Miniprotein binders against p81326. Designs and how they scored, part 73

Target 1, 226 residues: p81326
Amino acid sequence: MLHFGGFIMEINHISKILEKEREEYIRNKVEEYLKQGFSKDDAVNKANQSWRTYIGHRIQDVIYNLLKKFLKDSGLKVTTDKALNNRNLPEELDKVKRLIAINYGEYLFLPDADVIVYKVENNDIKIIAIISVKNSFRERRFETTYWKLKLKESPVTSHIKVFLATPDKDNEISYKCPNGKPKKMRIILEYELDGIYFLKEDFEETEKAKHFGKIVEDIIEISKKL
Below, E stands for the ipSAE of ESMFold2; O stands for the ipSAE of OpenDDE; V2 stands for 0.75 times the mean of E and O plus 0.25 times the DockQ between their complexes.

## First folded at step 6 (miniprotein)

Design h13 (at its last look DockQ between E and O 0.15; V2 from the best seeds 0.00; counts 0 for: pae E 13.3 > 1.5, placed apart)
Fold by ESMFold2, look of step 7:
Structure h13 (fold): chain B 226 residues (1-226), chain A 83 residues (1-83)
Amino acid sequence: as target 1 above (226 residues)
Amino acid sequence: SDLEKRAEELIKKAEELIKLAEWLALMGDYEFAILILKELVRELQEALELARKNNLDELAERIEKLIERAKELIERAEKIKES
C-alpha cells in the first residue's frame, strides 16, 4: 500500500539501524555481567546472547504494533504469545490460547507464535495467522516449520496460516540458489510455510517470499475467505 | 492533481508514523520512537521542498506542522530517555 511506502522503508532498515547500536549494547552488557562476577569469556558469550534476544524482541514489538494498527479497521485483532501466557486472561484471549494450543497427550503447548492475528465474528473466534519473528537463523533454524506441521495435524488448526518475518541480516535465507547452489534452509522454509516476509530490500522475491509491506494486505485477503 | 494526491498520501503516512512513534514512546521504547521520528523528519523535509517548489502553500504549512510535531516528540523522548 502506498501509505506504507515511507513506513515500509523505515521498517526495512530497522535491523540495520539496530546493528549500528550493537557495539554499545555489547559493551554495556559485558560490564553488567562482569559486575555480577562472571569471567570475561562468559560475560562476552552472555552479552551476545542478550543482544540476539534484545534485537528479536525489538523487531517483534514493531511488527506487533504495526499489525495491530493497520488490521484494526478490517475487524482483525492481534495478540502475542506473551499476552497469552499472562495469568489473568480475559475470556477472549483464553479462547485464542485454546484455539492454537497443541496437544501432546498430557501436555498442552502453545506453538512459537510471536504474533497472533484473529477475528471475532458473532462471538466466535477464528485464528487467521501466526507470525514467527526471527532476526537470525543461527539457532532454531526450522522451528517454525515444525509448528506449521503440528498445526496441520488437526482440522481445527489446519487453516491457520504460519508466516515468518525476518530481516535476515546474514543472508541465510534471502536467496534460493546463491551461486547456483540450492540453499536448503530457504527452500524448506518457503515450501513448508505459508509465507516469508523480509524486512529488507535485498532478497529473492517469490509468490511466498515477499517484502514485509505486503503482509497486511495478504492477511486481510485471507481473513475475508474465512 | 497527481502531485497533490501524492502529497496527501505522504501526509497521511506521516500522521500514521507519528502515532506509531507516540505509541512506542508510551510503551517505553524511546530509542525506537526517536529513530522512526528522525527518519520521518528527513522524509517530510523532502516533501516540504516539493510542496514549496509547486506553490502548494497550504500543503507546505501542513507539512511544516508535522515536522514541528515530530521534532517536539524527539526532544521529549530524548529528555525522558536520558532522565
Scores: ipSAE 0.000, ipTM 0.197, lowest interface PAE 13.3, mean pLDDT 80
Fold by OpenDDE base, look of step 7:
Structure h13 (fold): chain B 226 residues (1-226), chain A 83 residues (1-83)
Amino acid sequence: as target 1 above (226 residues)
Amino acid sequence: SDLEKRAEELIKKAEELIKLAEWLALMGDYEFAILILKELVRELQEALELARKNNLDELAERIEKLIERAKELIERAEKIKES
């Protein structure tokens, strides 16, 4: 049984491994888009966008599967926002969906929730945490923060922990004050979110900024207090 | 030597990545397992060539065994994916 500790070291390599496949992936996608009749420039742009989406999904899937496996013995359950987008939901998932919904007056909308951790006790569902997975922060840098703030506005959702998981391959938020200059994005994300979990070793550790290997323990601890 | 140290580090990394890939495959993520293993095989092949050029026979043998193991896992994962 891969102890979570052994897996932690392995996860650090995920982003590096994926990035090595980028050139081949981009080449193949460019060729595909050229065959579809796109210009060279459009093909390159589309290929790059496709790559970003691809990597994002792959990392998200890994994180989802990891959490699902390692939280199972603790009686905790894991789902995704994608799973909740179904018209016909099992009763349990329908309840989960309702418990993470954000009120916009006449409408309820779901936050971006790549991974949702919840428990079922005495037929009651308690949402424990939402994990947002970000490979890069080029777009929508504070989207996770927005959802955290929105969740805080309701007594129904205010207890839900919001975590960010990222390899931060470009070192956008790995350090708070590299070379004495504050990184606005790191500071804001760490302040507003309940935790940032890095899928890498080279980062500034704080109370809220930890290695991804700590996320399971932290979630289990939170679950005991709810 | 510096080369031997690097080779040992790579061997350790390879063993860890193989375990990760096995785990991913068990969880049904065959695509990612295959991706990891293919990249690992490439890295190990480069290291193997370097080890052979420098007459590091013991390291070369260990690297070869890791390559074989990785390739076997790739084949298994691909078969399952196509099934």
Scores: ipSAE 0.017, ipTM 0.424, lowest interface PAE 4.9, mean pLDDT 87
ESMFold2 (binder alone), alone request of step 6: mean pLDDT 86; pTM 0.850
ESMFold2 (binder alone), look of step 7: mean pLDDT 86; pTM 0.850

Design h14
Fold by OpenDDE base, second read of step 7:
Structure h14 (fold): chain B 226 residues (1-226), chain A 83 residues (1-83)
Amino acid sequence: as target 1 above (226 residues)
Amino acid sequence: SDLEKRAEELIKKAEELIKLAEWLALMGDYEFAILILKEAVRELQEALELARKNNLDELAERIEKLIERAKELIERAEKIKES
């Protein structure tokens, strides 16, 4: 337990550490795209997009590995949507994939599920939670809420908790009413989702908005009720 | 002195980063471990400059040992990443 507390405080620095590498990363990518024949403006735009993707994946990987490690002793398992994008899935993962699928009539599609937490009991799989990881909210601000609402429409998936994990580096959702002005995005995300977990210290804490350090305990508690 | 206090703060932060990097390495995330260790080295180098400017030889020696440890960890992580 003590190791988790110290580690949790260190997570607050992940976004800051990664941002220090941005200038060098952008410079190198701009040079790469220029060599590929892109204009300077296109190269800069592509480099910035590449950086957003890169940093997002890095944060997601850290969260995945953390959850995998800290949930292991509780008997809970974790996977990712990426791992489910395989034609030859083990039986267990194939079941997981089917249990998070959303029905669109003739088609089944998966929600965005950066991390999926599940348990195996008597060869049956129960999906516990889906964690969406967002570094910034510039694009698709309410995509996670869309998936939560879609999951609620089916008795097969209605029990699945949907959490958002974010460093919220730009303070887009850290506070509900800064200076007396409501932050629409924070209010809606907190209302629609089962929880928001911040990889930072400077945020407005509520029943649903917590530090990332609480996510393991919350998931374990939910798993006991299912 | 204020400079000594700042050096100690940088050391503490670097030690925390080294621990995080060690944990990440254990999880197999060597790329991120290396990035964190490089940051730790930068902070320790700043602390070392502060220690040297203030003739804090004992503190400077402690910082140099931490830098050496961090660099060794980087080298190990890079070797594993390449294999």
Scores: ipSAE 0.046, ipTM 0.479, lowest interface PAE 4.4, mean pLDDT 87
Fold by ESMFold2-Fast, scan of step 6:
Structure h14 (fold): chain B 226 residues (1-226), chain A 83 residues (1-83)
Amino acid sequence: as target 1 above (226 residues)
Amino acid sequence: SDLEKRAEELIKKAEELIKLAEWLALMGDYEFAILILKEAVRELQEALELARKNNLDELAERIEKLIERAKELIERAEKIKES
C-alpha cells in the first residue's frame, strides 16, 4: 500500500512538527502552574507530564483515524476504549466491550486497548485485534504484555491479537543495525506480543517488529482466518 | 541559485504538509490538520522572505498564493471543529 505508506512517512514528520510546539507548550504550562502556586521545579515537571499526555493522545487519534479509513472497505470496524466508556453505548459496542473484558472475580476490567478492530458477521461480533499506543516506555512498559497474558487465559479472548504501536522516538525499544544485542525490554515485548509496529524508519524489521505501514494488510490477513 | 533551491525545497515541503492536512481533515481530525497547516504557513513564510530578499517576484507571488490557500484551509477546519 504505497498510498498508506506515503501517509506514514508524513506521520513521522508530524512528530517533528509537534516537537517544535513543545517548547512553547511547556513554557505556557510552566507559567500556568507557577500562577497556581507550584514551585519552579514542580511546575516544570508538571508541564512535561502534560506534554507527554497531549502528544500521546495526538498519536493515538492519528492511528485510530488511519485504521478506520483503510480498514472500512475490508468489512472491518474500528473503535476505541474511550468510546466503550460512553454512557449511551450502542448494542454493537456493548457486545464488543463484553468480548474483551477480563474477569477478576466480582470485577470486570477492560485491557489497555486504545484501538480495537473487530468484524460483524451475521450479528456475531469477532474481535480481531487490540492496539496499545505508546509514545514512551518510562513508566508503563509492560502493561500491554500483562493484558496479552490475561487475554490468553480465556478461550473467549485467546484468539485476540495484541499489538503495540509506537514512534519510539527515544530508541527505547528499537535500534539501528548493527547495534548488537537488543535491549531487554525489546526482547520481552517482541516475545510476548503478537506484533510491534513502529512509526519510524530507523530500525531493522523482524518477523514481529515492522513498519506501521504494514499493519493494515496484517490485520486484514488475520481477519480472513477468523 | 542556492537561495532559489532552498526556497523551492521549502515550497515542496509545505505542499506535502498541505496534502497531509487535507487527508487528516477527510478523516475528521481537524485539530491535527490545523497544526500541520500552521507549520506549512511557517515554512512558506520563510520561503517568501528568501524570495523577496532576492527579488524573485514570480516565486514570491507563487508562495503568497500557497500561504493564502493554507490560511483558507485553516479557517474552514476551525469552523467545522466548532460545529
Scores: ipSAE 0.000, ipTM 0.266, lowest interface PAE 11.5, mean pLDDT 78

Design h15
Fold by ESMFold2-Fast, scan of step 6:
Structure h15 (fold): chain B 226 residues (1-226), chain A 84 residues (1-84)
Amino acid sequence: as target 1 above (226 residues)
Amino acid sequence: SDLEKRAEELIKKAEELIKLAEWLALMYGDPEFAIRILKEAVRELQEALELARKNNLDELAERIEKLIERAKELIERAEKIKES
């Protein structure tokens, strides 16, 4: 049985590890590109582009593993959209896939569900939440809200909570204007989504926009209602 | 024929993807996602077009060509929205 204080401590520890990992990754990639004959400026630019791709997947994996570890004792299960795209699915995951799929007439599409939380009761599957993980919002700012609105339209999926998890390094969503007003992107995302969980310290919490450390407790509370 | 049936299914799928992408680009301000969906629609339509042309299905080929044109025009619009 895990205490939620342990979850918060593990998040803080991982944050420090990722920062050190970035420095080592960039140094190693710059050295690789220099050996390939690129200029110093090109090597640095390529290394930074490589890091942005790497960290996106890394944060997603970290969130998946943390949620899997800390939700296990509450009888909740965690999977990913990558797992659901496997051609040979176990029966349980095939059922999860069908319960998340969005109907476009004769066609079914999966939402961008980086991490999926569900429970199994008497061989019945109930989807609790979908978590979209975004390192940056520059070019895909409302993708998650589109999937939320589509899920809301169907009786099968309307109960599913859609969360966004992000470090928001560029302060796109967590930025507070001098007059105290949040940015329009923040207002829209918070209004449409069921919650935003920040992987950072410095922001003003609201009812729906919280520190990532609160996500486990929130998911468990939601699961009790189903 | 089996080829005509397959081409019609691809056309229908592409039409739905184009509608989805248009809504994403114009209503939600997510042009990059729209471009990704549209590029997939173009790829599938180009495969259907090649099959239609090889089998002398002129009317079907014309329909596919017009859908490819619509998708490419929407990609251009979404690229401009992305840059702004």
Scores: ipSAE 0.000, ipTM 0.116, lowest interface PAE 20.7, mean pLDDT 78
Fold by OpenDDE base, second read of step 7:
Structure h15 (fold): chain B 226 residues (1-226), chain A 84 residues (1-84)
Amino acid sequence: as target 1 above (226 residues)
Amino acid sequence: SDLEKRAEELIKKAEELIKLAEWLALMYGDPEFAIRILKEAVRELQEALELARKNNLDELAERIEKLIERAKELIERAEKIKES
């Protein structure tokens, strides 16, 4: 319990911690792009884009590692969509991949699944939850909602919980009605998804919008019902 | 009937996709993603329409046709936003 509390506090600062690396990262990338023959303005723009991608992956990796660690004792397993993109998969991961696939007629495609939580019982795999990790909502803001709706369309995948995890650095979805004005994105994401988990303290808590620290307990509870 | 139930399920799914696409097109400025969702909704609604027609479910068919029209209108709006 004590280790969880300390870890929760560190999670709240993850964005701030990563931002400390930004200046150095940008400087190095600008230099790299200048050497490639880009103008100074283009180099700066490309460096900033690279940083957004980089920080997004770092946050995803942290969340993956946290979930993997905290769910281990419950017997639950964790993987990622990246791990499933390999041609030669272990049997277990090949089954996981098939159980989250969405049917588009002649083709099967995977949803965006930054983190996948599943259990193995008697060689059968049950998918419990997919966690989408978003640092910012500048691009593809409702992609997670799309995948949730697609997963609900099949009896094979309809039981899979879809969660969003975010530090929401820019307060895009932290509050439903700041200053009496509805934040449409927050309202829709909360309505369509099974839960939103914030890696910060300054947000409006609801039944579906919780601190990231509650995600482990929620996943374990769901796993017992499946 | 089982077919009526299936058609109603498809309608419900399509309505959800249309709502999502409306929001994407209007709020996020990702018209390309909205168009993809809407085209999928139209395909699902067309399947439902065929089922409704084959089973002489005229009221259901009319509801589906209205949803298809709405989805197509939203596609046109999203395309205009994309070209802008």
Scores: ipSAE 0.000, ipTM 0.215, lowest interface PAE 11.1, mean pLDDT 86

Design h16
Fold by OpenDDE base, second read of step 7:
Structure h16 (fold): chain B 226 residues (1-226), chain A 83 residues (1-83)
Amino acid sequence: as target 1 above (226 residues)
Amino acid sequence: SDLEKRAEELIKKAEELIKLAEWLLLMYGPEFAIRILKELVRELQEALELARKNNLDELAERIEKLIERAKELIERAEKIKES
């Protein structure tokens, strides 16, 4: 019983800290948007949207850094689509960029690839996996699925695993059939993607839906088969 | 110096990561937060050694404070995990 009290107190303490950070962030952004000529209501809405984006980027950065660190000992390398958006790329990254490109006839485009895992063997680059990081599914719910399907269409890219990493804060895809009702998004994402990795504990685990802590092991295992 | 610049960048990232770990602890439980923080502590310890070796005392002090903060948060997270 005493342990539950301490737990609640710690949560409340953390909540207060985060709320203060959020409040300060929102206040500053509201002021910024008001100065830009937005209405108070629009400024508040935009500030809240900005906060969500900000937290999303922080999660993405953490995932990138964790993967980079944990995969280093296995000889695997990690980059991002952002790093590939440069006119002057090192030879290695230029090759990576080319090996993930999707053909649209006259044009080549890159998939959304928040994190790219690859290996270098005998001076050849092999792309192992692309990880898409989604903090929420409010927009572009099946974007990652689209890219998986497009990558599958080419023998050059068909071997590339596509994973989704998400905290799924709003429980949009945490369960397949809550209350006996199928969650279309969860079912489709799990079917089409090579894996979904949750940054939370409360979800329905399956062969493809796992805790994020398993992603390193899974990537290493895949890398051994390539 | 290049070393000082890299250290400042690491400090900034560490501060951001500690805040994120607090968020993760609140929203998703202690396990993932602990893993992140333990990794951060290792990186900061390496940076601390490097800072000390190069007589960057101010940076060393700042890094040490971040290590302490991260360890405190790990301890809190471990207590939550055990309850």
Scores: ipSAE 0.013, ipTM 0.292, lowest interface PAE 7.9, mean pLDDT 84
Fold by ESMFold2-Fast, scan of step 6:
Structure h16 (fold): chain B 226 residues (1-226), chain A 83 residues (1-83)
Amino acid sequence: as target 1 above (226 residues)
Amino acid sequence: SDLEKRAEELIKKAEELIKLAEWLLLMYGPEFAIRILKELVRELQEALELARKNNLDELAERIEKLIERAKELIERAEKIKES
């Protein structure tokens, strides 16, 4: 095999594992939808949509679990926008929800805050960061920047750090043009956001664009200033 | 029993964390995988001692296999980190 070598072998191994996981998931979901009475074409379409949702949730769960585990010793707490949308909310989470919500006249909406990091000191809640998790940039490319700009408008929320976490599997924002210049989407996201954390190995780090492994240390440092 | 129910919950959590660590190791590097797996091994070792003390042999065997898998992943991750 021509591609035997450390890096190439590892990439091929990773690709095969991901492909097998996807194929197995799709196969199982197609069977499930067929049992529910959907046509084969509809079952396949629904299975593919289900996979896109599933992989997005897996990445969010990964990030939530990692942050919850590794921030605990620093006195930091982690929650999710899903938890905050529960109607019977504990007092602490109700306060968290109120501190990140954005006002649109008679309406109040949560930002794209897949994961939320906060601290409790002297019965006062301080929101440290929200993390938006994107597995692809096909749609809603600048949604996270929109929420960052809205949060900056209020003294209640202007201190909140807004981070993007992404595998960037399709090299949409980690790619550089042949002359070394980043693409427009990368430039805009990095400029407007407080940081981008890549769930991938092969990219050039900057002050704001880092390997995901650095997010815990960065959040702890931010929390010390609040 | 309460003990068996808690152990099953831990085993399910352990399998999910091993999958997470394996995915992170393969896609994004060793640092987080090592930290997750080391803490998982500690929790699983505590559960193993409790299972053995209560003569839950089947459960103890399942926990031992999870500890072994986690330790193998730690060794792999540490070798990758050193390279």
Scores: ipSAE 0.000, ipTM 0.197, lowest interface PAE 13.5, mean pLDDT 77

Design h17
Fold by OpenDDE base, second read of step 7:
Structure h17 (fold): chain B 226 residues (1-226), chain A 85 residues (1-85)
Amino acid sequence: as target 1 above (226 residues)
Amino acid sequence: SDLEKRAEELIKKAEELIKLAEWLALMYGVDPEFAIRILKELVRELQEALELARKNNLDELAERIEKLIERAKELIERAEKIKES
């Protein structure tokens, strides 16, 4: 029986495996967009964008299902922002949605919350953590930090931990100061967020930057303090 | 030979991926669709390696690769059944 620890070592390969499908996926999408009347350059650009979205969702789904499975025995529940975007929500999910909402005066908006971990005690819901899943940092590099800062501004949401999970395939944030040069993005993300969890082995480990294998234990520990 | 080393590396990787797929799809029912995709890609890579092994008369490696292909296909079938349930 693959223990969580054994599986976590294998998860390091997910990004590499998915990248092998890229060439075929791009070729098929380019052909599809050409048939729709796009230019070759536009078709290639759209195909690449489609691939980024596709692979991002796949990694997110894996992480969601893993957390859901491994947190279940601890009595913790997991949902997603996508599940909360329904007009008719069960009472529990409607409460979750309200408890992560950010106040903008006349409007309430949800943070980007790929995965939401919460517990139910005596019919009360406590939000424990939000996990943002990023495959690459090409776009919206500091969006997760923005949401973390906004959540801190309210006593209703200030306790919510915000984590980033990433394979960091391009080594954008794996090291703080490679060759003596500071990586601004790594330093800022690590400073502002409650933790960064890597789906890889080759990274600079710190108190806040850990292997993804530690995320379950960390979330359980946080849940006990709430 | 360099070819044998490459084949052994691929076999090792294939075994790891099969274990991952078993975990995801069969043992925990986490993501059968993802497991199926991984396994289909693995089968494709193993088939290319099998052709190369046969062309170079590496019979032992060819046999090992064939067994992995068979196992991967069986897992795909099982994962598809889980997805439909």
Scores: ipSAE 0.105, ipTM 0.577, lowest interface PAE 3.4, mean pLDDT 86
Fold by ESMFold2-Fast, scan of step 6:
Structure h17 (fold): chain B 226 residues (1-226), chain A 85 residues (1-85)
Amino acid sequence: as target 1 above (226 residues)
Amino acid sequence: SDLEKRAEELIKKAEELIKLAEWLALMYGVDPEFAIRILKELVRELQEALELARKNNLDELAERIEKLIERAKELIERAEKIKES
């Protein structure tokens, strides 16, 4: 399900920017490794590995920008937990922050919500979804599930969808065990979360585990029900 | 005119899908298998369009479609190399 709407049109522009960025990054890293005494083949291989690490740090920004652009025409707005950590927030973002904050007795904390989707109707704000972006599950595997469970405890936040978006390059949650059943981590994440969006092909789709290309349409559908 | 318009629309669609596949497989290496699949399906559609263009003596459109098929096949090969590594 890749639709031929604005999604592909916007990706054309992003693809062009990313193509130049990748070429420049690889060129610079190849030169760097050659100066260190590596062979041409080793330098190219190490540069490609370095690119994969680098893009892991940028995928959150890419997802944020894609969602911001493709949800705009549907009246939906996108922000990040980093934006909400500013001391002097615009009124709208301050309201968003208050609507997702979790109470720990005398303390109030934000969930680790990499990307937040909300809508504004008149002067009222409704939070639609929180998206956690993970390139690797080596650390904090169930952090997203913890935040989902905490949000469910309050009538104010219980409607908020919690999604995971991941390339899962190491096949940590998309791979099946030899007996055909999913790994424990995949079972738990799929059970507790509202959806998992894979930035890869090699996985078995379910009602909750889908290709990332479906996320925009799903979020728009959810927003219409709220 | 009708056939020519449909071919032009397919060519525009193909250029957009090739760019999407480049982004998914080559630029970020996020989903080379999905990109390969998209490109393989695109090659099939373009080959059918090429056959129709040739049958109707639309030489200019046939040449443009041939070049897109070549580009898509080259990208499949490059994406498969990335997948191997």
Scores: ipSAE 0.000, ipTM 0.146, lowest interface PAE 15.4, mean pLDDT 77

Design h18
Fold by ESMFold2-Fast, scan of step 6:
Structure h18 (fold): chain B 226 residues (1-226), chain A 84 residues (1-84)
Amino acid sequence: as target 1 above (226 residues)
Amino acid sequence: SDLEKRAEELIKKAEELIKLIEWLALMYGDPEFAILILKELVRELQEALELARKNNLDELAERIEKLIERAKELIERAEKIKES
């Protein structure tokens, strides 16, 4: 019997979905742009630009599946805000939900935690990190910092690391000013958050601002201290 | 056989993954992420290669070797993008 790693199976499943979506998306967008009067070459180019924008919105799924796979052997578990809003929660996820909920007087809300990393030890759950995924900072640019500040207010949640993951396609926080200084928003986000992980080549690396590929090792290291 | 069918299916999926990652490295501008995935793929393919060789599946072994070579080439390209 041939036994290949489950990682390839998980990535292949994602790859299949993305390739099928890409083909259909490109075909539909080319047709749409042709109807708008663009030339064939312009329509194809615009469709590819649109696909790159669209795939950015799928990044949350990619991040979830990748972290789930890479962290499994370290005894860490991964879930999503979407999973926690399911009406039929397993006991374990119900506990996770209660451990990240924030009190607003008469109301109890979950942070907008796109991906949540936790561990289970002796039937106790410990939340390690939440990851907010942002494709754009034009609206609600400090939403992630708001959640970080709220989590710090409670002894139950103050230990939880808050990370931002972003392709920053529009260079909103990765651009260097002509004098080499980072933008104000980059400075603020880096200061307040526990880390920023970029899904792009072109940015100024620091101790807190890193390529996304480094997130797995960072989370494992943090989990060992909890 | 079931063993050969399973290996063929995995090879096909690995080829599809390599194409997707090549696109990501060249178009999306995240070479670090691409390198991460490709290194794991090479590891899995090397394990499959050893198993194919032990079972005297010469044709499958050759195909797996070519996939490993392609993945390593793409890693080198991504490393250059990262350093430029």
Scores: ipSAE 0.000, ipTM 0.303, lowest interface PAE 12.1, mean pLDDT 77
Fold by OpenDDE base, second read of step 7:
Structure h18 (fold): chain B 226 residues (1-226), chain A 84 residues (1-84)
Amino acid sequence: as target 1 above (226 residues)
Amino acid sequence: SDLEKRAEELIKKAEELIKLIEWLALMYGDPEFAILILKELVRELQEALELARKNNLDELAERIEKLIERAKELIERAEKIKES
């Protein structure tokens, strides 16, 4: 059992640990783009964009693996939207996919679901929570909120909790009202979502805004009520 | 009535969504996503409007109409941003 203290420490440093790879990654990508015939400035810009995508996926993978590990003993299962993007799904994952699908009339679409937590009881699947992982809020800042609202519209999905997990490196949503000025994004995300979980220590804690270390306990408690 | 309750819930959701999309479209430069969501919202609100009118829920109908108008205005703004 990773001691609760060790778990918190690992989470808080995930962004810093991954950033150590940045210089090498950027150098390699710049070289790759130069070989493709891009200018030096274009190569640097493309490398930086590639890094943002790369680091985002790495953080998602870390969070997925952590949740999978810590929820396993509770009998809870974890998957991802990527795992559901297959034509040939096992029966269990096919059921999960159907239970998170949003109806658009002639079409069903999946919400952005970086991590999906569910339980299996007597061959019945219950979706417990969807966790959206955001490294930065540069693009699609309220997409998670949209999906939460859409999930609430159906009795099939209305019970599903939607959480946001973020290191919030740029302090975009860490505080509600820094210097007396309301951070609209923090206020709206906290109001609309079931919770925000920070992979850092320097944030304004509230009933809905917590350290990531509490997410496992919160999910387990929700699972007992379903 | 159950119908009135459902209509009130939809109105509340629509108001919240419009506020969110207004911020997305105007502040964060994702006009395509905003337009997609707003078009869907307009469709849902139009269905609710027809139902409200059919059941003589005039107050609810008026409130829904105002939301449709606001959503359409936001679509137009988002389209202009997309073209710029």
Scores: ipSAE 0.018, ipTM 0.258, lowest interface PAE 6.3, mean pLDDT 85

